# VHH binders against DNA replication and repair protein RecF (recF), part 21

Target 1, 363 residues: DNA replication and repair protein RecF (recF), of Pseudoalteromonas atlantica (q15zz5)
Amino acid sequence: MKLDSVQIRNLRNLQHVTFKPSHGVNFILGINGSGKSSILEAIHYLGFGRSFRTSKHKNVIQNEQESFTVFCECLEDSTTQRLGLSRSINDTVSVSINGIKGNKVSDLVSLLPVQIFTPQSSDILLGAPKLRRKYIDWCLFHVEHSFLTCSNAYSRLLKHNNALCRKQQVGYANPQRVYWTDLLAQYGSELTEFRNAMMTRLIPLITSNLAQFLPEFCVEISYYRGWEKGLELNEALTKSADRDYKNGYISVGPHKADVRFKISGKPAQEVLSRGQLRMLVAALQLATTQCLMSYTQKTCIFLLDDVGAELDAAKREVFIDRLLESNTQLFVTAIEEHQLEFIDKYQNKKMFHVEHGQVREES
Below, E stands for the ipSAE of ESMFold2; O stands for the ipSAE of OpenDDE; V2 stands for 0.75 times the mean of E and O plus 0.25 times the DockQ between their complexes.

## First folded at step 9 (VHH; framework vhh_podentamig1)

Design m2 (from c11c with S55R D101S Y108S H112Y; at its last look DockQ between E and O 0.65; V2 from the best seeds 0.00; counts 0 for: pae E 7.7 > 2, unsure alone 59.1 < 65)
Fold by ESMFold2, look of step 9:
Structure m2 (fold): chain B 363 residues (1-363), chain A 123 residues (1-123)
Amino acid sequence: as target 1 above (363 residues)
Amino acid sequence: EVQLVESGGGLVQPGRSLTLSCAASGFTFSEYDYSWYRQAPGKQRELVAAIYGGRTLYADSVKGRFTISRDNAKNSIYLQMNSLRPEDTALYYCAAELYWSFSGYTPSDEDYWGQGTQVTVSS
């Protein structure tokens, strides 16, 4: 689904902004502090329900305002959809789909697959395994309808099982430990099956993209499921039980999973330069857009923040070309027009200028 | 103000049925998953049932006898309790629990709890 119009109210320095993006590529020019990243943040809220810049929603609300709102109109198979999200200073969220309030954030974000490439996107590779799990799970959310319920069930069971590991009460021990651990294993195994299947789909796509983006390296990609090879999850949980109850948390399972990238036996992040790490991330994100197209026919909205700082001109062009080939709607921010000199070749494009929280379409 | 208000408890004879209700207000009902917990005197609070995204979980001791459900139009959660036994006697709590997902969405860092409704099964 592609955005036809966007309206933003009271988000950071954006008091009231409306614009009508191209279904192709949208270039957003402005100096730092003008509001260009805040426009991407607004679209990111539609696709994730949260900011990519802060975990505190009240910091996104314009000073002296009670809430911000992001509203869009978009096309899905010749039908116009009207979607909105609002977050308030008391941290409540409101979602509107075609005039109907009371929807879940997950209902909204499932309609709008959004990805973002920022200066911090290399954190997928440099950061904790949680970020690599989120990468897989984003794709699963949009491809597998049953994934969200399984993932939520596992998270609830994990929380409960961790609490049981930490409780020490006078008198009697909790006799239901084995029951709750067995349920954790059941859902954990199901979650792992989803992730294994997704990695089987993604690895060939990533490898193909890397042949183009980083041809000088052979990157080995592997998935660690979160426990010892050769054991069922219930066996692994039983084997770790004494340690887990002593330490106060469940130490094995899909919440410990990771995706590993190696070059000649070393972690890729120890070998690659920062520019090469960005190209690895680009290959990963292109793979998920390709997977979406292949399995769901969904289109992706792709946000490229501060493209001039992250990629040289040739790499920008290749990445944008590959995203457009995947029927992606792009939003690209840049500080200076010279960073985008290659854009004259694109016919389906729009240029927007951002000054002091105001947006003007060039024409 | 966020509130979860339980109702429907009472004194019931063994083998009978009872339906607990939990009305939610002051937050976006659809953004949370919901659970019933219970605590008998001198025992730890335990998870009885949970409903999340179309799936349900049940404690072993109530499986096949209790059914959790939700009604989004009424912002309400229910626990249908059939074939009640004396060991089901407890204070029953409704909880709205943190939503964790692929997107990292977390409406708040805290779970919300009701005040509880007493269920007593005796002759």
Scores: ipSAE 0.013, ipTM 0.544, lowest interface PAE 7.7, mean pLDDT 83
Fold by OpenDDE, look of step 9:
Structure m2 (fold): chain B 363 residues (1-363), chain A 123 residues (1-123)
Amino acid sequence: as target 1 above (363 residues)
Amino acid sequence: EVQLVESGGGLVQPGRSLTLSCAASGFTFSEYDYSWYRQAPGKQRELVAAIYGGRTLYADSVKGRFTISRDNAKNSIYLQMNSLRPEDTALYYCAAELYWSFSGYTPSDEDYWGQGTQVTVSS
């Protein structure tokens, strides 16, 4: 699904913005503080239900306003979809799909695959394993219909089982505790199967992308599922039971899963420069876009924030080209026009200027 | 103001049935998963039934006897309790947990809880 029109109300410095993006690449130019990132943030809300900049929705609402609204018309298979999301200062959310309210955020998000590349995107490699799990799970969410149900169930069961670990009134051998642990194992195994399958799909794509983005390196990619090899999850949980109940949390399972990147046996983040790490991240995100397209025929909306700061000119161009080849709708922000010197090569493009919270399309 | 209000509890004889209701207000009902907990005197609070991601889960002790359901139009959760036993005697709580976990949306890790409704099963 591609955005045909976007309306933004009361989002940071964007009081009332309306624009019609190209189905190809959209360049957004403006000085710092003009509202470029806020435009991306609005689109990000449609794809994620949240901001990439803050966890506090109230901080995204324009000053002295009660709520912000992001609305879009999308085209899919010659049909127009109307999608809207509103966040209120009281942390309520309203989702509208084709005029019908009361839908879940997940329902909206499922319709609009969105990815974003920001200065912080390298954290997927530098940060906690959770970020790498999120990377996999994003793709699963959009590719596997039953993934969300499984993932949410596991998360809730994990929470419950952790609580049981903290309650030391009865030992692990208590039949009730065993029962809940078994359920956790069932859902965890299912979740892990999803992730295994996805990683099997992603690794070849990532490797292929890296051949172009980082040809000087051979990157080894491996998936750690979150517990010992050779054991079923229930066996692993049993094995760690005494420790887990002593510590007050479940220490094994898919919530401990990780993706590892190595070069010559060393963590990639220890070998690669900052710029090279960014290219690795680019390869990862391109791979999920490719995977999405291949398995679902859905188009991805891709947001590139401050691309001039993230990648050199040659790398920017290559990344944009490869994304467009995967039928993505791109939104690219930049501070200066010279950062986009290669823009003329694209036929399906629009240029937007952002100034003082207003958006103007360049004719 | 966020509210979960339980109702339907009472005194019943063994083998009888009760239906508990939980009415939610002050938050977006559809964005949450819901569950029933109970706490018997001198015991810890325990999960009884839940709807997680559209799947129903039950404690082993109530499986086959209890049924959890939700009505989004009424912003309500229900617990049908059949074949009640004295060991089912407890204060029953309704809980709401944020459904959307994939996005990492965790404005707060706080679950919403009702005040509870008393269920007493006695001859």
Scores: ipSAE 0.417, ipTM 0.761, lowest interface PAE 1.6, mean pLDDT 91
ESMFold2 (binder alone), look of step 9: mean pLDDT 79; pTM 0.805

Design m3 (at its last look DockQ between E and O 0.61; V2 from the best seeds 0.00; counts 0 for: pae E 6.2 > 2)
Fold by OpenDDE, look of step 9:
Structure m3 (fold): chain B 363 residues (1-363), chain A 121 residues (1-121)
Amino acid sequence: as target 1 above (363 residues)
Amino acid sequence: EVQLVESGGGLVQPGRSLTLSCAASGFTFSEYDYSWYRQAPGKQRELVAAIYGGSTLYADSVKGRFTISRDNAKNSIYLQMNSLRPEDTALYYCAAELYWTFSGTEDTDYWGQGTQVTVSS
C-alpha cells in the first residue's frame, strides 16, 4: 500500500502534523532538529510498531503528553485503508484498522512494508549476526504468511530450551528435555527452510544490484544456517547437548544463522570503505524491495534519512531511481537543498519543508 | 500497573479436574503469548502449556489431560486440568511473553504470583 495521508500527534516535536505524500518520491527538507527524522519515525511506527531511533517509546512521546498517535490513509487496489497506531507512556499500544481497535501490531505491520536507510544501516554489515537475520526475516514476514507464526514459536521454544539448559536438575537425557528439543528442532527446521528459500531469491537480486552499486567488487554471499552441514537440526542439537547444558544455552540452530559477505575471500567490511559499505547495504535493501514486489506485488515504503550524509550525489540518485523502479513510495530527508539537485527529474514528487515541528508542502 | 492474577487452584483428589484462570491487566493483552508454568517443591519451574502464535504446546506429562485457552475479550487465559495426579501438585504460574518480534522490546516477560494446586487423596 501507499500512503495517501499521514497524521501525527504528539510525537517528539511534532504536535500535530498532517500531510499528503506523493505516491512517488517525497523530499523532506529541514535543518537539524526540525523534525524530519521524526516524520520518518512516525512512518516507521506504522511499518514496525517501533522506532528506529530508540527502544523506549516513552522517549518518543512529546513532553507532557500521555501518548502519541500516527494515523494514515492508504490506497491499495483502489481501496482506502485507515490505519492507526498509538503508544502510551505506560508502554501500551493501540492499533486501529479501518476503525476497528484492538488489532495486533503484527496485523498493522503486515499491511505496510516499510524499510529505512539511515546512518546506522551499515550496522547490518558491521554489527551482530542478528541484524542480518532481521534483514532476511523482514522480507519473509512480508512475503510468507506463515513465517511469523513459525518464527515466534521457535523463539519461544528457544527461550524455554535455554531455561532447561540452565536447570541443573534436568539432565540432557531427561525425557522432558528430549521432548522440548524435538519441538525446537521442528520449528527451527521450518524456519531455516523459509530462510533458505528467501536467500535463494535474494542473492541474485543483491548480486545484480551490486553490479551497478559496486561494480569494482565481486561480493560473495553465503548463508550460514546456524549448525553444521550435513546434520539435521535435531542431530545437531543432540550433538551439542552436553556443551549446551554446560553453558546454559542452545548453541546451534537458526538463532545462530548468519549471512556472510566476502570479497576475495575476506570479510567485506574489512575491504570496503565506509561509503562502499553503505552501497552494499543499499543493494541489500533494494533487493528485499525487489523481492517483495516480485512475489507479492506489494509496494514498499522506503525511508531515506539524511541521504546527503549517507551517499554521494551520484549514488543516492541511482539508489532512488532503482527504488522507484520497484514501485516504492519514497520519503527522503535532507538538510540542504543542494543535496537534492537531481529532484527535477522526478515527475511524481512532492517537497515538504519542516520547521519547528511543522510541515509545509511546497507548492 | 502490569498484573497477572491466577485463580482456581485448590486441593483436589486424584482424578478430579480444576480450571485455572489468569487475568491480565496493565498491558496490551493481544500483543503477548501466554503460558502456564508450575513449580513443585524442591523442583525447578517447568513449562506446562503455552499458546505460541496461536498454536498450543504442552509438556509431555500433561498432554491429553490439560488444555490451555485464551479469551482476548476478557484478557484471560485458562488451564483446564483433567485427570489430575499427585505429581501435578505445584504452584502454577501464568506468564505473558511479548508476541511481536519486531517490537524492539525483547525479553519482556510478566509473571503472576501463582496459584497452588494440590492433588492428594
Scores: ipSAE 0.453, ipTM 0.772, lowest interface PAE 1.6, mean pLDDT 91
Fold by ESMFold2, look of step 9:
Structure m3 (fold): chain B 363 residues (1-363), chain A 121 residues (1-121)
Amino acid sequence: as target 1 above (363 residues)
Amino acid sequence: EVQLVESGGGLVQPGRSLTLSCAASGFTFSEYDYSWYRQAPGKQRELVAAIYGGSTLYADSVKGRFTISRDNAKNSIYLQMNSLRPEDTALYYCAAELYWTFSGTEDTDYWGQGTQVTVSS
């Protein structure tokens, strides 16, 4: 689904903002502090249930207010859908779908695939492996029917098995420990199968994108599943059991997985400049939008925050073109109009100006 | 204040049934997954049942005898315990845990104080 209208109330400096975006590309101009990133943050809440800027929801609520609300109208098969999310100072979330409340955040998020490219997106490459696992899992969540249930089961079993490792009264041969470890292996193997299949789909797409963004490098992409090759997961868990009990956590499994990027045998982050790392991230995120389009009929909403700081002019245009080809509704922020000199070629576009938390569509 | 309050425990004879309940307050009930744990004297705490994303998970020792459920309107979680055995004797805890997410988050868990179940002639 694509956004037809967006209403934002009491989010940062946005007291009451309503606008009707283009189904194509939407350019949002304003100086730093005007509210342009807050507009993206509102849309991000619809797709993730949380902010990309802070983990503390109350910091997003406008001063002296008890909550913020983001509401949108979307088109699905010529029928308008009405979706809303609010967060309060007591950290309560409310999700409304067509006027019905009490929905889970996952119900809302599944309807609106959202991705974002920000100055912090290079953390996918420079940060902990958890961020690279989240990259794969976002795509799986939207593409694979059973992924969420499997992922939740594995997470629950992992917490329980970690707790067993911390208790001094439990030995390896205890039947309760063996039972829970075997169940962890069952769900862990299933999760790994999902991720292997997804990586097989993504690698060709990433490689093709890198030909445009980093043509001077040959990037080798591989997936480490989180345990030794040649073993089933239950065998790996048994092999590590004594160490895990002593250390107090499960040390093998899909929670230890990673995606590895190498250039001439070296980690890519040791070879690439900061600007080149941003090009690799762009290639990665384009690949997930391409994958979503190729294997589902879902529309992706893509947020480009501060495009002028993150990509040079030629790369901005290529990235936007490729996203639009992938059934994507775009929202692009920029400080100055000259950073967007190429936009005349887009027919399905809108320009918005943001000043002091107020939004004006250019006529 | 965030609270999970268990109730419904007691003394019962082998073969009988009990229903445990757990009332939740102070947080968004629908955002969390829920579990029952138990701890017998001298033993470690074990997971008994979990409800997550509309699915359930049971310990082998209780499968087929216990049923976990949730009521979003009452912000409550239940454990129906049938065909009780002396080895089910334990302090039973309710827990609330956040969904697995595909973005970076901090894990938070909430725990109740427990309700005693004693199965004895």
Scores: ipSAE 0.015, ipTM 0.458, lowest interface PAE 6.2, mean pLDDT 84
ESMFold2 (binder alone), look of step 9: mean pLDDT 81; pTM 0.810

Design m4 (at its last look DockQ between E and O 0.62; V2 from the best seeds 0.00; counts 0 for: pae E 4.5 > 2)
Fold by ESMFold2, look of step 9:
Structure m4 (fold): chain B 363 residues (1-363), chain A 121 residues (1-121)
Amino acid sequence: as target 1 above (363 residues)
Amino acid sequence: EVQLVESGGGLVQPGRSLTLSCAASGFTFSEYDYSWYRQAPGKQRELVAAIYGGSTLYADSVKGRFTISRDNAKNSIYLQMNSLRPEDTALYYCAAELTWLFSGTEDTDYWGQGTQVTVSS
């Protein structure tokens, strides 16, 4: 679904903001500190249930307020959907779908696929493997109806099995440990099947995008499932059991998976410049947008924060063009209008100016 | 203030049934997965049953005898325990965990104080 209207209350410096975005591309101009990133943060909350800037929801609430609220109206097959999320100073979350309270954050998030590109987005390549697992899992969450249930079951079983390892480390063995390990293996194998299938779909898309964004490089993309080649997961868990009990945690499985990017046998992050890493990230995020459209016909809402700091003018235009070709609703922030000189070619666009937490649509 | 309050424990004869309840307050009930754990004297705490989304998991020792359920309208989780055996004697705990894939690293499990179940003739 694409946003027809957005209302933001008490989020950082945004006391009460309402605006009606274009279904195409929306340019949000303002100086640093005006509130433009906070507008993206509000939309990000609708798509993730959390901020991209802080893990602490209370830091997002406007001073002296008890909560913030983000509300939107969307069109789906000519019917209007009304979606809302609020978070309070005591970390209570409230989700409203068409006036009905008590919904899960996952119910809301599943309706609004959101992606964001920020100065920190290169962390997907430079950071821990869990960030690359989240990249795959975001796409699976929106494409595969049964993925969330499987992922949650695996996570719960992993936590339980880790607790069993810690107790055995101190001498308290559980006589049912084989039963729990077998359950972990069942869900871990299913999770791995989801991820293998998704990577098979994503790799050709990423490779195609890289031919445009980084034509001078041949990037090898591979998926490490998290355990020794040639073993079923239950066999790998049995093989590692003595080590896991000594160390107090499960050391093999899909929670140890990774996506690897190599150029001439070396990790891509050791070869590519900072600007080239950003283009690799752009190729990755474009691929998940393309995958979502191809398999579900869902639209993506894409947030480009501080585009002038991250991409030169030609690359900005190419990236935006490719996102729009994927039926994406875009929200782009910039400090100065000259960073967006290419915007005259877009016909389905709106410009918004942000000053002191207030938003004005350019007439 | 987050609270999980168990009730319904007690002394019961072998072969009989007992229903445990767990009332949750102070957080958005629908955002969490729920579990029952038990701990017998001198033994480690073990998972008995879990409910997550529309799915359930059971320990092998209780499968077919115990049923976990949730009532979102009452913010409550239940454990129906049928065909009780002396080895089911334990302190039973209700737990809530936020385990969806985009949860932050600062999310914390919540635990109740427990309710005692004693199966004896």
Scores: ipSAE 0.155, ipTM 0.629, lowest interface PAE 5.1, mean pLDDT 86
Fold by OpenDDE, look of step 11:
Structure m4 (fold): chain B 363 residues (1-363), chain A 121 residues (1-121)
Amino acid sequence: as target 1 above (363 residues)
Amino acid sequence: EVQLVESGGGLVQPGRSLTLSCAASGFTFSEYDYSWYRQAPGKQRELVAAIYGGSTLYADSVKGRFTISRDNAKNSIYLQMNSLRPEDTALYYCAAELTWLFSGTEDTDYWGQGTQVTVSS
């Protein structure tokens, strides 16, 4: 779906903001601290149920307020959806879908595929494997309806199995442990199958994107599922059972999965410059957008935060163009107008100015 | 304030049935997964039953005898316990568990104070 209107209340310096974005590209211009990122954060809440800037919702709520609210009207296939999310200082969340309250955040999120490109996005490559798992899982969530159920089940079972590993009364060969481990293996295997399938879809797209974004490199992409090749997960869990019991945690499984990027046999992050890494990330995120569209016919909302600082002009333009070609609704923040010198080429666009938490559409 | 309040525990004879209830408040009920744990004297807390991702899971020792269910409208979780055995004697806890989207490992857990179930002749 695409956003037709957005309303933000009591989110950081945004007391009351209303704007109607273009279904194409929306440029948001303002000085540092004006509230540009807060606007993106608001949209991010709709797409994720949380901020990309902080894990503490209390810090997102405007001072002296009890809660913030983000509301939008969205259009898909000539149908208008009314979506709202509110977070309170007590960390409660309220989701409204078409006037009905009590919905799950996942229900809301499922309706609004959102991605964001920020300076921290490079952490997908530089950070822990978890970030790369999240990359895959985002796409799976939006493409595979049964993914969330499987993923959640595995996560819970993992937690339980870890607890069992720490219990002295339940040895690694205890029938109860074996029972729960088998269940873990079952859901873990299913989760891994989802990821395998998704990676099979994504790798060609990523590779294709890289041909344009980083033509000077040949990037090898591989998926590590989280346990030894040639073994079923239950076998791997059995094999590691003694170690896991001693260590107090399950050491194999999809929670240990990783995506690896290599150039000439070396980790890509060791070979690529900062700018080149950003382009790799751009290729990754474009690929998930492409995958989403291809398999679900859903449109993606794409947020580019301070794009001028992240990419040079030519790269920005190429990235934006490619995203638009995939029928994305774009929100692009910038500090200076010159960073958006290529803006005139876009027919379906709007310009917004942000000042002191107020948003003004440029006529 | 987040609260999970268990009820329905008591003294029963072997072979009898008991239904435990857990009433939740202070958080968004629908966002969480729910489970029942129990702790017998001198033993560690153990998972009894759970609703994970819409699936019901049971400990092997209670499979076929216990049934976990949830009612979102009432913000409540239930544990129907049939064919109770002396070994089922324990303090039973209700748990609410939240896994954040796309986090994989980030979770929030809430626990009740427990309700005592005693199975004895």
Scores: ipSAE 0.691, ipTM 0.875, lowest interface PAE 0.9, mean pLDDT 92
ESMFold2 (binder alone), look of step 9: mean pLDDT 81; pTM 0.813
OpenDDE, look of step 9: ipSAE 0.469; ipTM 0.785
ESMFold2, look of step 11: ipSAE 0.154; ipTM 0.621
ESMFold2 (binder alone), look of step 11: mean pLDDT 80; pTM 0.808

